# VH-VL binders against o27280, part 33

Target 1, 266 residues: o27280
Amino acid sequence: MDSMNVPEVLEIKRIVEESESVKTFIFSWDFRREVRPGQFVMVWDFRDEKPMSVSLIDPVRSEIGISIRRVGEFTDRVHGLSEGDLLGIRGPYGRGFELMGRDILLVGGGIGMAPLAALADEATARGMRVDALVAARTADELLFLDRLEAAGVNISTCTDDGSCGFKGFAHERLLTLEENHDMAAVCGPEPMMFQVMRILDERDVPAQLSLERYMKCAVGICGQCCLDDTGFRVCAEGPVFWSQELSRVREFGRYRRDPAGRRVPW
Short names: E, the ipSAE of ESMFold2; O, the ipSAE of OpenDDE; V2, 0.75 times the mean of E and O plus 0.25 times the DockQ between their complexes.

## First folded at step 1 (VH-VL)

Design l9 (framework fv_libevitug; at its last look DockQ between E and O 0.01; V2 from the best seeds 0.00; counts 0 for: pae E 18.5 > 2, placed apart)
Fold by ESMFold2, look of step 4:
Structure l9 (fold): chain C 266 residues (1-266), chain A 121 residues (1-121), chain B 110 residues (1-110)
Amino acid sequence: as target 1 above (266 residues)
Amino acid sequence: QVQLQQSGPGLVKPSQTLSLTCAISGDSVSSNSAAWNWIRQSPSRGLEWLGRTYYRSKWYNDYAVSVKSRITINPDTSKNQFSLQLNSVTPEDTAVYYCTRELYEGYFDYWGQGTLVTVSS
Amino acid sequence: QSVLTQPPSASGTPGQRVTISCSGSSSNIGSNYVYWYQQLPGTAPKLLIYSNNQRPSGVPDRFSGSKSGTSASLAITGLQAEDEADYYCQSYDSSLSGVVFGGGTKLTVL
């Protein structure tokens, strides 16, 4: 019925190993259920359900891809699956990225590059100039570099340990880049996004940032994805927010919430 | 391979400050995927987590409530080390002290060799 | 008083199965991963089980972990003399905002 939002059980069509810790799971998809870069799906492994960003949107092949980093119990189990195995998918949900202008900057940290890879494909297909700042702890954790290059994206890299590109954090590298963009899209660790947002705001570059919060229902009923100060529900009004919307959120970049709703340091 | 090497004095007088250091090889104290912890062990209290330091765009510390008023854990990025300072010690602070690397919350995969610290007059 | 409760001792004969329990609450084991450590005399604890039931490389498959509700269990099958050690469970406690350990279980192989 209308109140039920039940996962559709889909077969894993292909698995792409993006790194030792990140895999992209590709599914056949009926695009009457539209998917936009920045939206998320709830992935159900028949035991637990977690939000994941869509990283590949391919209407020509009728496929979507979902990139998952191995970081915990749920993702460990999903990484153990093979082609032909089943997962439940609910969605898509949330507000995606809006493209504007002719020149876009992408700033991604770790798995945060996943939704930005989908956005890069869309932006280049529309003839936009795309610059991407791809950040990770080490060179081996830089995601989607070959895919971005093949799409015609101009790539800058930074790594915490200096093993590839600029040694340092994304916001430090951003200060050394030319300021010639009409908009920016940012996704990654929330502390990184906070620092990047400050720089982009000072430069008057319109920025959209994608947030992650604990989710249960994904349709805005349970309230577990709410932000302090605004009452915004990440699953309903986000996960993509404009920087001006986030400037009102005191928790952004300072703390997160555990499954019980308690404030926890980043 | 990650290795943790501890150093510091094994005897401290009551009311003084206990100070230890832990040198890291094979990883960085400023790694955004790790946290650096001190844990102690005594016959009367067993294993006891004391606190941690870690870098996530800035430095953070979390300290156990039992020692929060007396403990400081500091990173030293230039030497790739982190330290423990425990003020105003009493004989009940006598223990083997371990430094550890934490991945995920509570996943301690590498431990230092341990340092017996005796608090005695 | 340890936050996580373990029996202070356990024993078994070579070849037998032994289990060691670890009891907690909704603020720790009930909502967080459980880890198990083996400590041989004079050495630091060594990770045996991570993320409730996973084994690191080099740990024999006769060691296994499980979790149900607010309690966890370490099982050792095919008990060997070298398994004589202290065993600790560990989790995170959200109400204490910190890492918590069990009091330890001394396993004796008879």
Scores: ipSAE 0.000, ipTM 0.392, lowest interface PAE 18.5, mean pLDDT 84
Fold by OpenDDE, second read of step 2:
Structure l9 (fold): chain C 266 residues (1-266), chain A 121 residues (1-121), chain B 110 residues (1-110)
Amino acid sequence: as target 1 above (266 residues)
Amino acid sequence: QVQLQQSGPGLVKPSQTLSLTCAISGDSVSSNSAAWNWIRQSPSRGLEWLGRTYYRSKWYNDYAVSVKSRITINPDTSKNQFSLQLNSVTPEDTAVYYCTRELYEGYFDYWGQGTLVTVSS
Amino acid sequence: QSVLTQPPSASGTPGQRVTISCSGSSSNIGSNYVYWYQQLPGTAPKLLIYSNNQRPSGVPDRFSGSKSGTSASLAITGLQAEDEADYYCQSYDSSLSGVVFGGGTKLTVL
């Protein structure tokens, strides 16, 4: 058995409260082990296991961060943990983002900003110009703004209620931006991503999008995260996909499968 | 800026202990952003990692399985150096030995000058 | 002998593109970063590429690294006489809990 498929019990080194509902758990990491923005890990609390995106990659401090939104029983338990407590981490898994060009646009919604924050760090470290459109329902749900600003990212915000930045959705804000980029990375609610992808395609901006699906094995065996028609496994061929790949996925932006395998509309 | 200076005998008899020292300048043996390694090179075995020592709130050692039973790597904070001891040497241990600095990214950026150690009667 | 497999030799003429392969397994290259070193005669290895495709300061852009699956490759474009050296790939093997090297490739510039 490959050691990468066995959860490693790690101590929570630090916890960063990103918002009322989001915490970042920081762990020591051996950076000989490859980890890329856009990849995910399976987090095991010794009862259940869930996929979580890597939101921080810090080779200097030898740390990674996993940002978790409180949305259910598992995440409730995890959010109850303290520094020094233990979690099981296995991975990373999946295909991460690729960086191209000199100018990159990040479009993130809610917790979708987690992998994009990691990507922003890498991009800025490489000397790229990074513009980030950060979307949330309300101002207090906007994530990683201070971190992104510190990294030199040019931030544009939008909120559904207009409490911060542009009042409206990410794709609406994007329409007001005239500048083109060499590439874009997108992560957030799938309806948002769908609209954003459409706009980027019309502008001939290469785009990568990170999908979220129910995952069980994370190693491409169980098929729970398979996308209809294409056979793409989000855990293996994704979660990051190019827009051209997603154009082949009919379910994208339309529906997803729940844990029971049922189709549920977005 | 970082320099590694190796010292030790170049000739060791079979069954004896190989001992080398690596003096560090421009960095600390107890740096929390580095690990200090020994690597050897021979025509027969190529480059071979032997082990490392590093400080992360406490001292750690990792050794290659091939030499684990015979190897000791010790830091000396007072002298800002680290050493290699390899017990019960055989002619198979004849090689050029290098001390190196490893960063968290996993690469070796600074190397000692190398020390040829010959195991012979 | 070496955990990572390299061709023992490679050759090219000045100005040519040369590639050196490094093959491993899921426990090393498949899950860990790959590094490349250049070793000139009588000297210690020098870092050329780290983390699969990153170049340290001072390394010309004609050197590039790539990784796919359990294999990695070092590419040298615009081959120069000074590039004649031994090249080693390096990774970490999770199953061995140790650093692993390739057998090295002797690059000859004709």
Scores: ipSAE 0.353, ipTM 0.760, lowest interface PAE 1.5, mean pLDDT 93
Fold by ESMFold2-Fast, scan of step 1:
Structure l9 (fold): chain C 266 residues (1-266), chain A 121 residues (1-121), chain B 110 residues (1-110)
Amino acid sequence: as target 1 above (266 residues)
Amino acid sequence: QVQLQQSGPGLVKPSQTLSLTCAISGDSVSSNSAAWNWIRQSPSRGLEWLGRTYYRSKWYNDYAVSVKSRITINPDTSKNQFSLQLNSVTPEDTAVYYCTRELYEGYFDYWGQGTLVTVSS
Amino acid sequence: QSVLTQPPSASGTPGQRVTISCSGSSSNIGSNYVYWYQQLPGTAPKLLIYSNNQRPSGVPDRFSGSKSGTSASLAITGLQAEDEADYYCQSYDSSLSGVVFGGGTKLTVL
């Protein structure tokens, strides 16, 4: 049996306010449809559909959580919902993170901590040593610190403005951290991920990076979720890629596309 | 290795509060990969789940509908334990009570030794 | 009454295959994992099978689990005298928002 690509209408069971701009929406989940950290679902508010990473996977309660940052009309509407309201969910889609070795470094920026929080839960449950570098523009935008601490994760923070932890960017903080990881997982703004990837590559640390750009359609029919150089479809062949794969993509971390399709620097 | 050690009285009078504690070693009561449960067993009702407490960014409790109005399960992070309070007990609450750890995969992997609680005048 | 239905008893002879059934509905077994516990007299239940068909370390491979639709089964091959015990299935019920157990099956080794 193949999974249906139609949205299942689910009731919002609980809402957790992670910050002023981020909420986690929690749903009961049928685990016959397996979910792994790094996968995403399409969230449908009965008008528009957007891809969202799964941030909580809790088989104890038979629940999943989806963390959503308020950044536009769709997310503003979803943030206006309450417990008991309905959303359409289809998926999961994409490749999840692969865990290997005894220790892992997580590097997350802003809402990029959402899929990494789910990964941290799995890694700690499997007995791995987990170090997390949590980065944001300001202290108010650092996410999941209490959850990571409760999981036994070793946390380092950095903010662009110095309001919490190291003053500077994630890659600048990473240069001051000890090198001793079997693997890394990275999610956040693409320029941050590119700089982090360079450092991990020099240290011979295999890394997986979650690339959320180009995600327009979960079924991939429209072809809008493709990387320019390789033809990879983010929603079909990602969003999680090994650093060795991304090192061959000319535009990763260097360019984005405007509405006219032109390459513009980050 | 994880161990769960129960303590509490074996005899409780009808209408009083049944109180049990479960001390945890080898894990933290605030571990976000675990939930901490109370389950009871009687000849007439078999195994019956009562509720759980767990930490996922904040503390949560879930309680079985049959006991929800009179049950409280509380964690104590300073002593690394959790407790059961069951109010207004009746002879139907006579059972062996177990505390258990539930892992993120949804199974009960460690059980306390069990406490026989008899509700009698 | 138990939410999940098990036969109250089962029996077999040494070396035989014995199967214990567990029947539920779409809100529990139909949507969620099934677990099995073995309880020897005077002891706490012990995890035997998790996530439908997985064995913890230390559980012999003669024990196996399966799930189809709203039903699950525990199979014991090469039955041995020490397998005489009570067996309980467990799932989660989405409509009750709670853990549910079967009524238990007393397995007698003849």
Scores: ipSAE 0.000, ipTM 0.421, lowest interface PAE 17.1, mean pLDDT 83
ESMFold2 (binder alone), look of step 4: mean pLDDT 93; pTM 0.943
OpenDDE, look of step 4: ipSAE 0.068; ipTM 0.646

Design m16 (framework fv_marstacimab)
Fold by ESMFold2-Fast, scan of step 1:
Structure m16 (fold): chain C 266 residues (1-266), chain A 117 residues (1-117), chain B 112 residues (1-112)
Amino acid sequence: as target 1 above (266 residues)
Amino acid sequence: EVQLLESGGGLVQPGGSLRLSCAASGFTFSDYAMSWVRQAPGKGLEWVSAISGSGYSTYYADSVKGRFTISRDNSKNTLYLQMNSLRAEDTAVYYCAKGSRLGFDYWGQGTMVTVSS
Amino acid sequence: QSVLTQPPSVSGAPGQRVTISCTGSSSNIGAGYDVHWYQQLPGTAPKLLIYGNTNRPSGVPDRFSGSKSGTSASLAITGLQAEDEADYYCQSYDSSLSGYYVFGGGTKLTVL
């Protein structure tokens, strides 16, 4: 499709403040360009372009939403925008989540709940039972609880400081969950995702994990296109991967890359 | 290398019980989901039940829910299907299959269960 | 009726191409669930022929291929041989059913 690679200048229709540091920007969308949970778009502020996961997909209202955490110069500028202002959007790109089964577990850490919120909407609309484990450092950083509750999702929370729900990390909370799940979808900090994946692998629950750091590879921007294994081409297959694909990648959960491409331990 | 060997089939009267076993070898049994798939004489394949590698999660087809129980003993590399309240329509060859996201990559030879007076 | 619909039979001559369809709905194939294909030779257990829509296990000849579009999948067999005479089953997952995995009704391939 030519249209998915041409930046379109769209008006910000509505802004939802999800937390002090996260906003969802909502745009009218022509659904002749299909967009699915787990896919991302390139957001252009007419100065710089960054990949952002799609967090709302609403074909009834003809809207998409993009949730952005304030973490640097680009996101600070975008957070300064108001309803009626313009952004360029190109995409969607990447492999979306696949829904499998009748019962799904979502495990999200921080902004990682953004693509999982869109997935929760789709799963619920398809009649699936959805359990969500929402993790953050503090209660104020838990995201999308209102949307998930409105959708009928069964919510469990955990915070590092114990200010809401289980006191501890996502993988520690997961060990206390006893429900059967046909599949899981996981998105958040890579060390959290690694620990969660290991538990789900032990339970033989097929899991899909979204690796934000590989979004640039999916659009051909990354100079290094392979994970640290034989012949795996992350540019063609990310950002969403099945857990069995990631279990063979030595880098996953052990190392990250700095701006110079050097391996840095988590 | 991978082998799955079913046993425990036979003739049983309606309302009776049977316990099927599947001995697995050639792979790390506890790392993989296992399934039972059946085929009535002259009919197609019907998935019956699945169990996760650890045994934590179990799944059942509506037709057997509440009557059949899938279980595994990872120390013995053995999968089980306890079949209670058997009906004539449960008559089938029962296959043990190694199940995963990639489909059922290995199958046993099957064991015949006949439910008849 | 099966949730996944296959023609009950298909036939071809040696060397020809045959295609076996597997028609689903928005709750299974149309929802993005993978389609797997199995070959069952007379008197034997099924064998995995294609997994994940398009992939061949080691030992399966490249004359067998799978594809998926919308709510349907297809198995294509080129260079048809006498030993291909078998029953073929598609399999996926249906999110609207209480039952996890679903199989198609099966297609008997006759080599003329």
Scores: ipSAE 0.005, ipTM 0.409, lowest interface PAE 15.4, mean pLDDT 82

Design m17 (framework fv_marstacimab)
Fold by ESMFold2-Fast, scan of step 1:
Structure m17 (fold): chain C 266 residues (1-266), chain A 117 residues (1-117), chain B 112 residues (1-112)
Amino acid sequence: as target 1 above (266 residues)
Amino acid sequence: EVQLLESGGGLVQPGGSLRLSCAASGFTFSDYAMSWVRQAPGKGLEWVSAISGSGYSTYYADSVKGRFTISRDNSKNTLYLQMNSLRAEDTAVYYCARTKGYSFDYWGQGTMVTVSS
Amino acid sequence: QSVLTQPPSVSGAPGQRVTISCTGSSSNIGAGYDVHWYQQLPGTAPKLLIYGNTNRPSGVPDRFSGSKSGTSASLAITGLQAEDEADYYCQSYDSSLSGYYVFGGGTKLTVL
């Protein structure tokens, strides 16, 4: 029995320490089960299950990677694991990114660079030109710079505190970058993504945005999958949405939902 | 007011070439992507090509890829479509359209291209 | 046929309601792309009638309304008038190839 909806127990083959707070866990993977950049898996530590974006897709080595930021009890336990330990993996789930054109822009904030790193690998393998704007609060929180450089990606950085690259927010840095992209893919905190989306809309660059909170939508959890103004339900199949869809959602970038489903300002 | 005026249409032999122009006014031309959309006599609308506001990115329908070239001159507020290796199936009214948010919010009046022996 | 499916014709009498459907697939409307509607009066260029599923440009009467559900969209025209006799096209974006714009085949509205 090995269906997509039953966790497969996999051995941690390798762990890459991306930063003090982020690790990438690498597993052998049978690519008869397709994985696309922008999709996620459910990670089970035999106590709790959480959605995590796929950050590495390597058919040559028959490996996938899952990048996990330490933010709570579940992720703290997973960070305590070593090579040879076991995790349950279920999936992949969700709608992945679509590639179009020759020149693409990636805009990532913090752990949002994880699904974009996988996209960068696919885009560069297709011979596309990839520009990445990597944003974080501090230099130590910038992720995947070495991997992106190894893939041939043109990198711009910004940090809130100015410790690396442009001092400021992602959308402020974006205003100083060239406008020659066929598409963009954006992943990070919703307020950042909202500001970036507005600039890309003004430049008429089609953008795809990955909303972490909608990963549950792809596995049929309806109660938390509705976008306020548009009436999107499970049928929208997040986490990836086009900017045109999000431009009409009053909630996007302004409000979030608490566990009871109430609107709360960011 | 936004205004788009197409020109350059006419009768051309199969295998021939033709260049369409679209003069834009009433808005900041370089801020908008532009598209060409065609309509064969008595038939529906078909998107042909699009170009970004800066002119760096171009897109083509599979039916015209390799034969048509879209370009723009932002200093003259003009959009172009160079059509080569024309076929009878390319016979249509060609519309210039302003592109915003994946929609076409303003259209020109169109220019007729007839490909016939 | 076209990537987006519309009925080839629809008819109604003055004052009635007509609805024009636009059926797509998982790679366009089902992927979350917005649907836009265009009105083409005889002998004229198309005019944007509805954008972003439900929005009306300035000057479009509220008799025209759009909706979207799943892989389909609809244009509703209430209080049908002789001036509404035209071709109507839906349009979306399709992600299954290298990013392209797709139109429905068009619906000819006849006011009886």
Scores: ipSAE 0.000, ipTM 0.396, lowest interface PAE 17.1, mean pLDDT 83

Design m18 (framework fv_marstacimab)
Fold by ESMFold2-Fast, scan of step 1:
Structure m18 (fold): chain C 266 residues (1-266), chain A 118 residues (1-118), chain B 112 residues (1-112)
Amino acid sequence: as target 1 above (266 residues)
Amino acid sequence: EVQLLESGGGLVQPGGSLRLSCAASGFTFSDYAMSWVRQAPGKGLEWVSAISGSGYSTYYADSVKGRFTISRDNSKNTLYLQMNSLRAEDTAVYYCAKHLSGTPFDYWGQGTMVTVSS
Amino acid sequence: QSVLTQPPSVSGAPGQRVTISCTGSSSNIGAGYDVHWYQQLPGTAPKLLIYGNTNRPSGVPDRFSGSKSGTSASLAITGLQAEDEADYYCQSYDSSLSGYYVFGGGTKLTVL
């Protein structure tokens, strides 16, 4: 609908400090406008607009949450806001995750745990067995561990520096975990997702991967969201893709796109 | 010991159908992905199809997509390949193969011969 | 015409070393996917010889070894014996295809 393409001005109801660099902003939401895990919204601070994944979906309290990592001018300004302040929210947009089978593996790196936290809530509510591999550079950057534990998720952690759990990268830790899952969902830096996808493909576990790099055009008309080989547009046909769809994209995990849509090495 | 035994091969006319079976024993069948790999007379190996341990996910080579269907019955430790719209180029020995963790095939059956000829 | 290219044949005398190459591209071996090797004795089913680039299954002699570099992999056989006469296939995964598993064209090893 047209009305979903105009930002709605919402009051920040609550702010949760997830880490030193990550906050979750919680808004009242009318669930006649459905939101699914893996979808994103455009967040407008009345100066700039940026895409953000939905990290909390709570129809019982009529709330959504949007987790934002502080990485630049826009996010610095948003992090400076308080409960009672206003933000523009437009959406939701994109294809969300699809759940299948009885057993799901979640693999998240850094802020990539945000959409996976929402997915964990849905999968658990549907009676699925949920295993989560939560990866970060340091222990302080592991996100949503308390929330996942409260949801009944079986949690494994890894940090690059060894400050919590396995010392190493997500794909190295994955090699030590149970292999039998009906599906997986993966979100994080593309090089991490590529290595994880490779292992899941070898285990014949179908995976959905969330690509967040070029979610700038909510109506799907911008070429910078286009993947090579397949012609998929992240904002129109993603951000969630099955590993089978991504296995034919030569640039996945190797290249990114600049604003003109040209291939740029990672 | 792990054993895989294929059956159901034979002579069939172009456009016909055959169903192959693979009886598995010696391992927990539902914990492992399974594949069909074929070899035309005097030619190399060609992967045909794979199925996950649960049976939910299936994969096909482009040459057989839309014509072949892989399935399994975990209660009977049996893998199947339903082959429809058979062509002369489908003539091959068809092997049932068990996956090791990931993509290597650690055990293979003896193979069953499928001949598509008039 | 295989996605993974192997020489069609190699030969050696007993006791010698032979190497069988498997040349891929950026979409398979070059993308980091592991290479596996299979031995097929005349009239028999293939047998896993090397998995995960360098690992040997139980029962495979240490004179068989695998390696991988860049877009290529190699199988080395040292101390060549008459019973090594067989067809050898490399196998990997290709991210640019519709899935999935790809085999090399095979190499016939003749022991002179």
Scores: ipSAE 0.000, ipTM 0.392, lowest interface PAE 17.4, mean pLDDT 82

Design m19 (framework fv_marstacimab)
Fold by ESMFold2-Fast, scan of step 1:
Structure m19 (fold): chain C 266 residues (1-266), chain A 118 residues (1-118), chain B 112 residues (1-112)
Amino acid sequence: as target 1 above (266 residues)
Amino acid sequence: EVQLLESGGGLVQPGGSLRLSCAASGFTFSDYAMSWVRQAPGKGLEWVSAISGSGYSTYYADSVKGRFTISRDNSKNTLYLQMNSLRAEDTAVYYCAKVTRGYAFDIWGQGTMVTVSS
Amino acid sequence: QSVLTQPPSVSGAPGQRVTISCTGSSSNIGAGYDVHWYQQLPGTAPKLLIYGNTNRPSGVPDRFSGSKSGTSASLAITGLQAEDEADYYCQSYDSSLSGYYVFGGGTKLTVL
């Protein structure tokens, strides 16, 4: 009777091209099945199933959006789809972000801005002050800037090559920002998140971090989604973790897991 | 050993004030949000207040807003609850509790009794 | 009035199974927040029994189990023993800025 384990076949209502490598697929959604920013769904193209973060949650229009970066065969096939085509969706799964206080900082790298864009929508709707640090390799890979601006978010950007905003990495840009926040939410490459977490810990800002790379199954029944030190299964106990939990994980920021569950350096 | 030790409870008259303390040991106090939860005699658990690890953010149940103030001193590993304008319905055992992942309370103090009566 | 709804009492004989329900809404359990369960033995402080919907802390017997579906959660106790007689509380978090931590009204378990 776990309805989350049965895929619902949904029609692609609209596709938004976020960049040359990222598209957001929008579906009608029955909000009797609630979904929160930071949760993910399993996307099934009738061959393979992959976890994808929910990037748009719109109960007024009865829509959800799922943002997908083109990185391999599955995502190449999905990017080839058009409005009116069908995908299987099951979920949502995992623990989402929690909003606290009045002032929130979002720090996103690349596709990690997807779940943070949904969180920004919720936070601004609640009247919170939202600052977003959006990081990418180049200006062309910065995501959701127009959407964040439309929502009233205060945006800072950084790119590795200096093509937009600060030249450097997210944690280097964060060091030049001296504002304290009630809460932070962070999503992106694990080495970036580790450096950002250290700075936020020094500033006494409680942070929530999303560990998308460890997801290997739709539910927490397989051990392959584990973190070495704590035994956390990302799809069961995550993907969102508090910074104090991750400070106890020996492999966070140092190692990743391959598809077989083996420990591999970043 | 991880523990929370509460103190400061007692008998107070309606309209009076009382300050509760909770001494924490065995964990890095500043890494965790802390909370106060109360239980009236023969009744259920009611969340009262919470404070972030840094002390920057505070949260209150509607029943105590404007009357109670939560605070912490991370240098002394101590949590406080300042209770003002006390009412008979504030009579309860007050527990301090450590907040953990998913907003669970993994460690609880023994509780301290606050009785508001003439 | 409690934000989460539990039956006020449940009973069973030694060796039997009982289930305690916890019903929330779209702003808490339905929003995807975890459900936690606490056991309070007579005259003692509450103890964390189940966290994160399904997980047992060290020292909690496997006859205690939790589950969650939609806006509701359940605590199942199998192989009832006399020492299980206690009050049980569910707890979640509310996505409303003024809701925060929310408890069920509690369920008194009597072992017949």
Scores: ipSAE 0.000, ipTM 0.393, lowest interface PAE 18.0, mean pLDDT 83

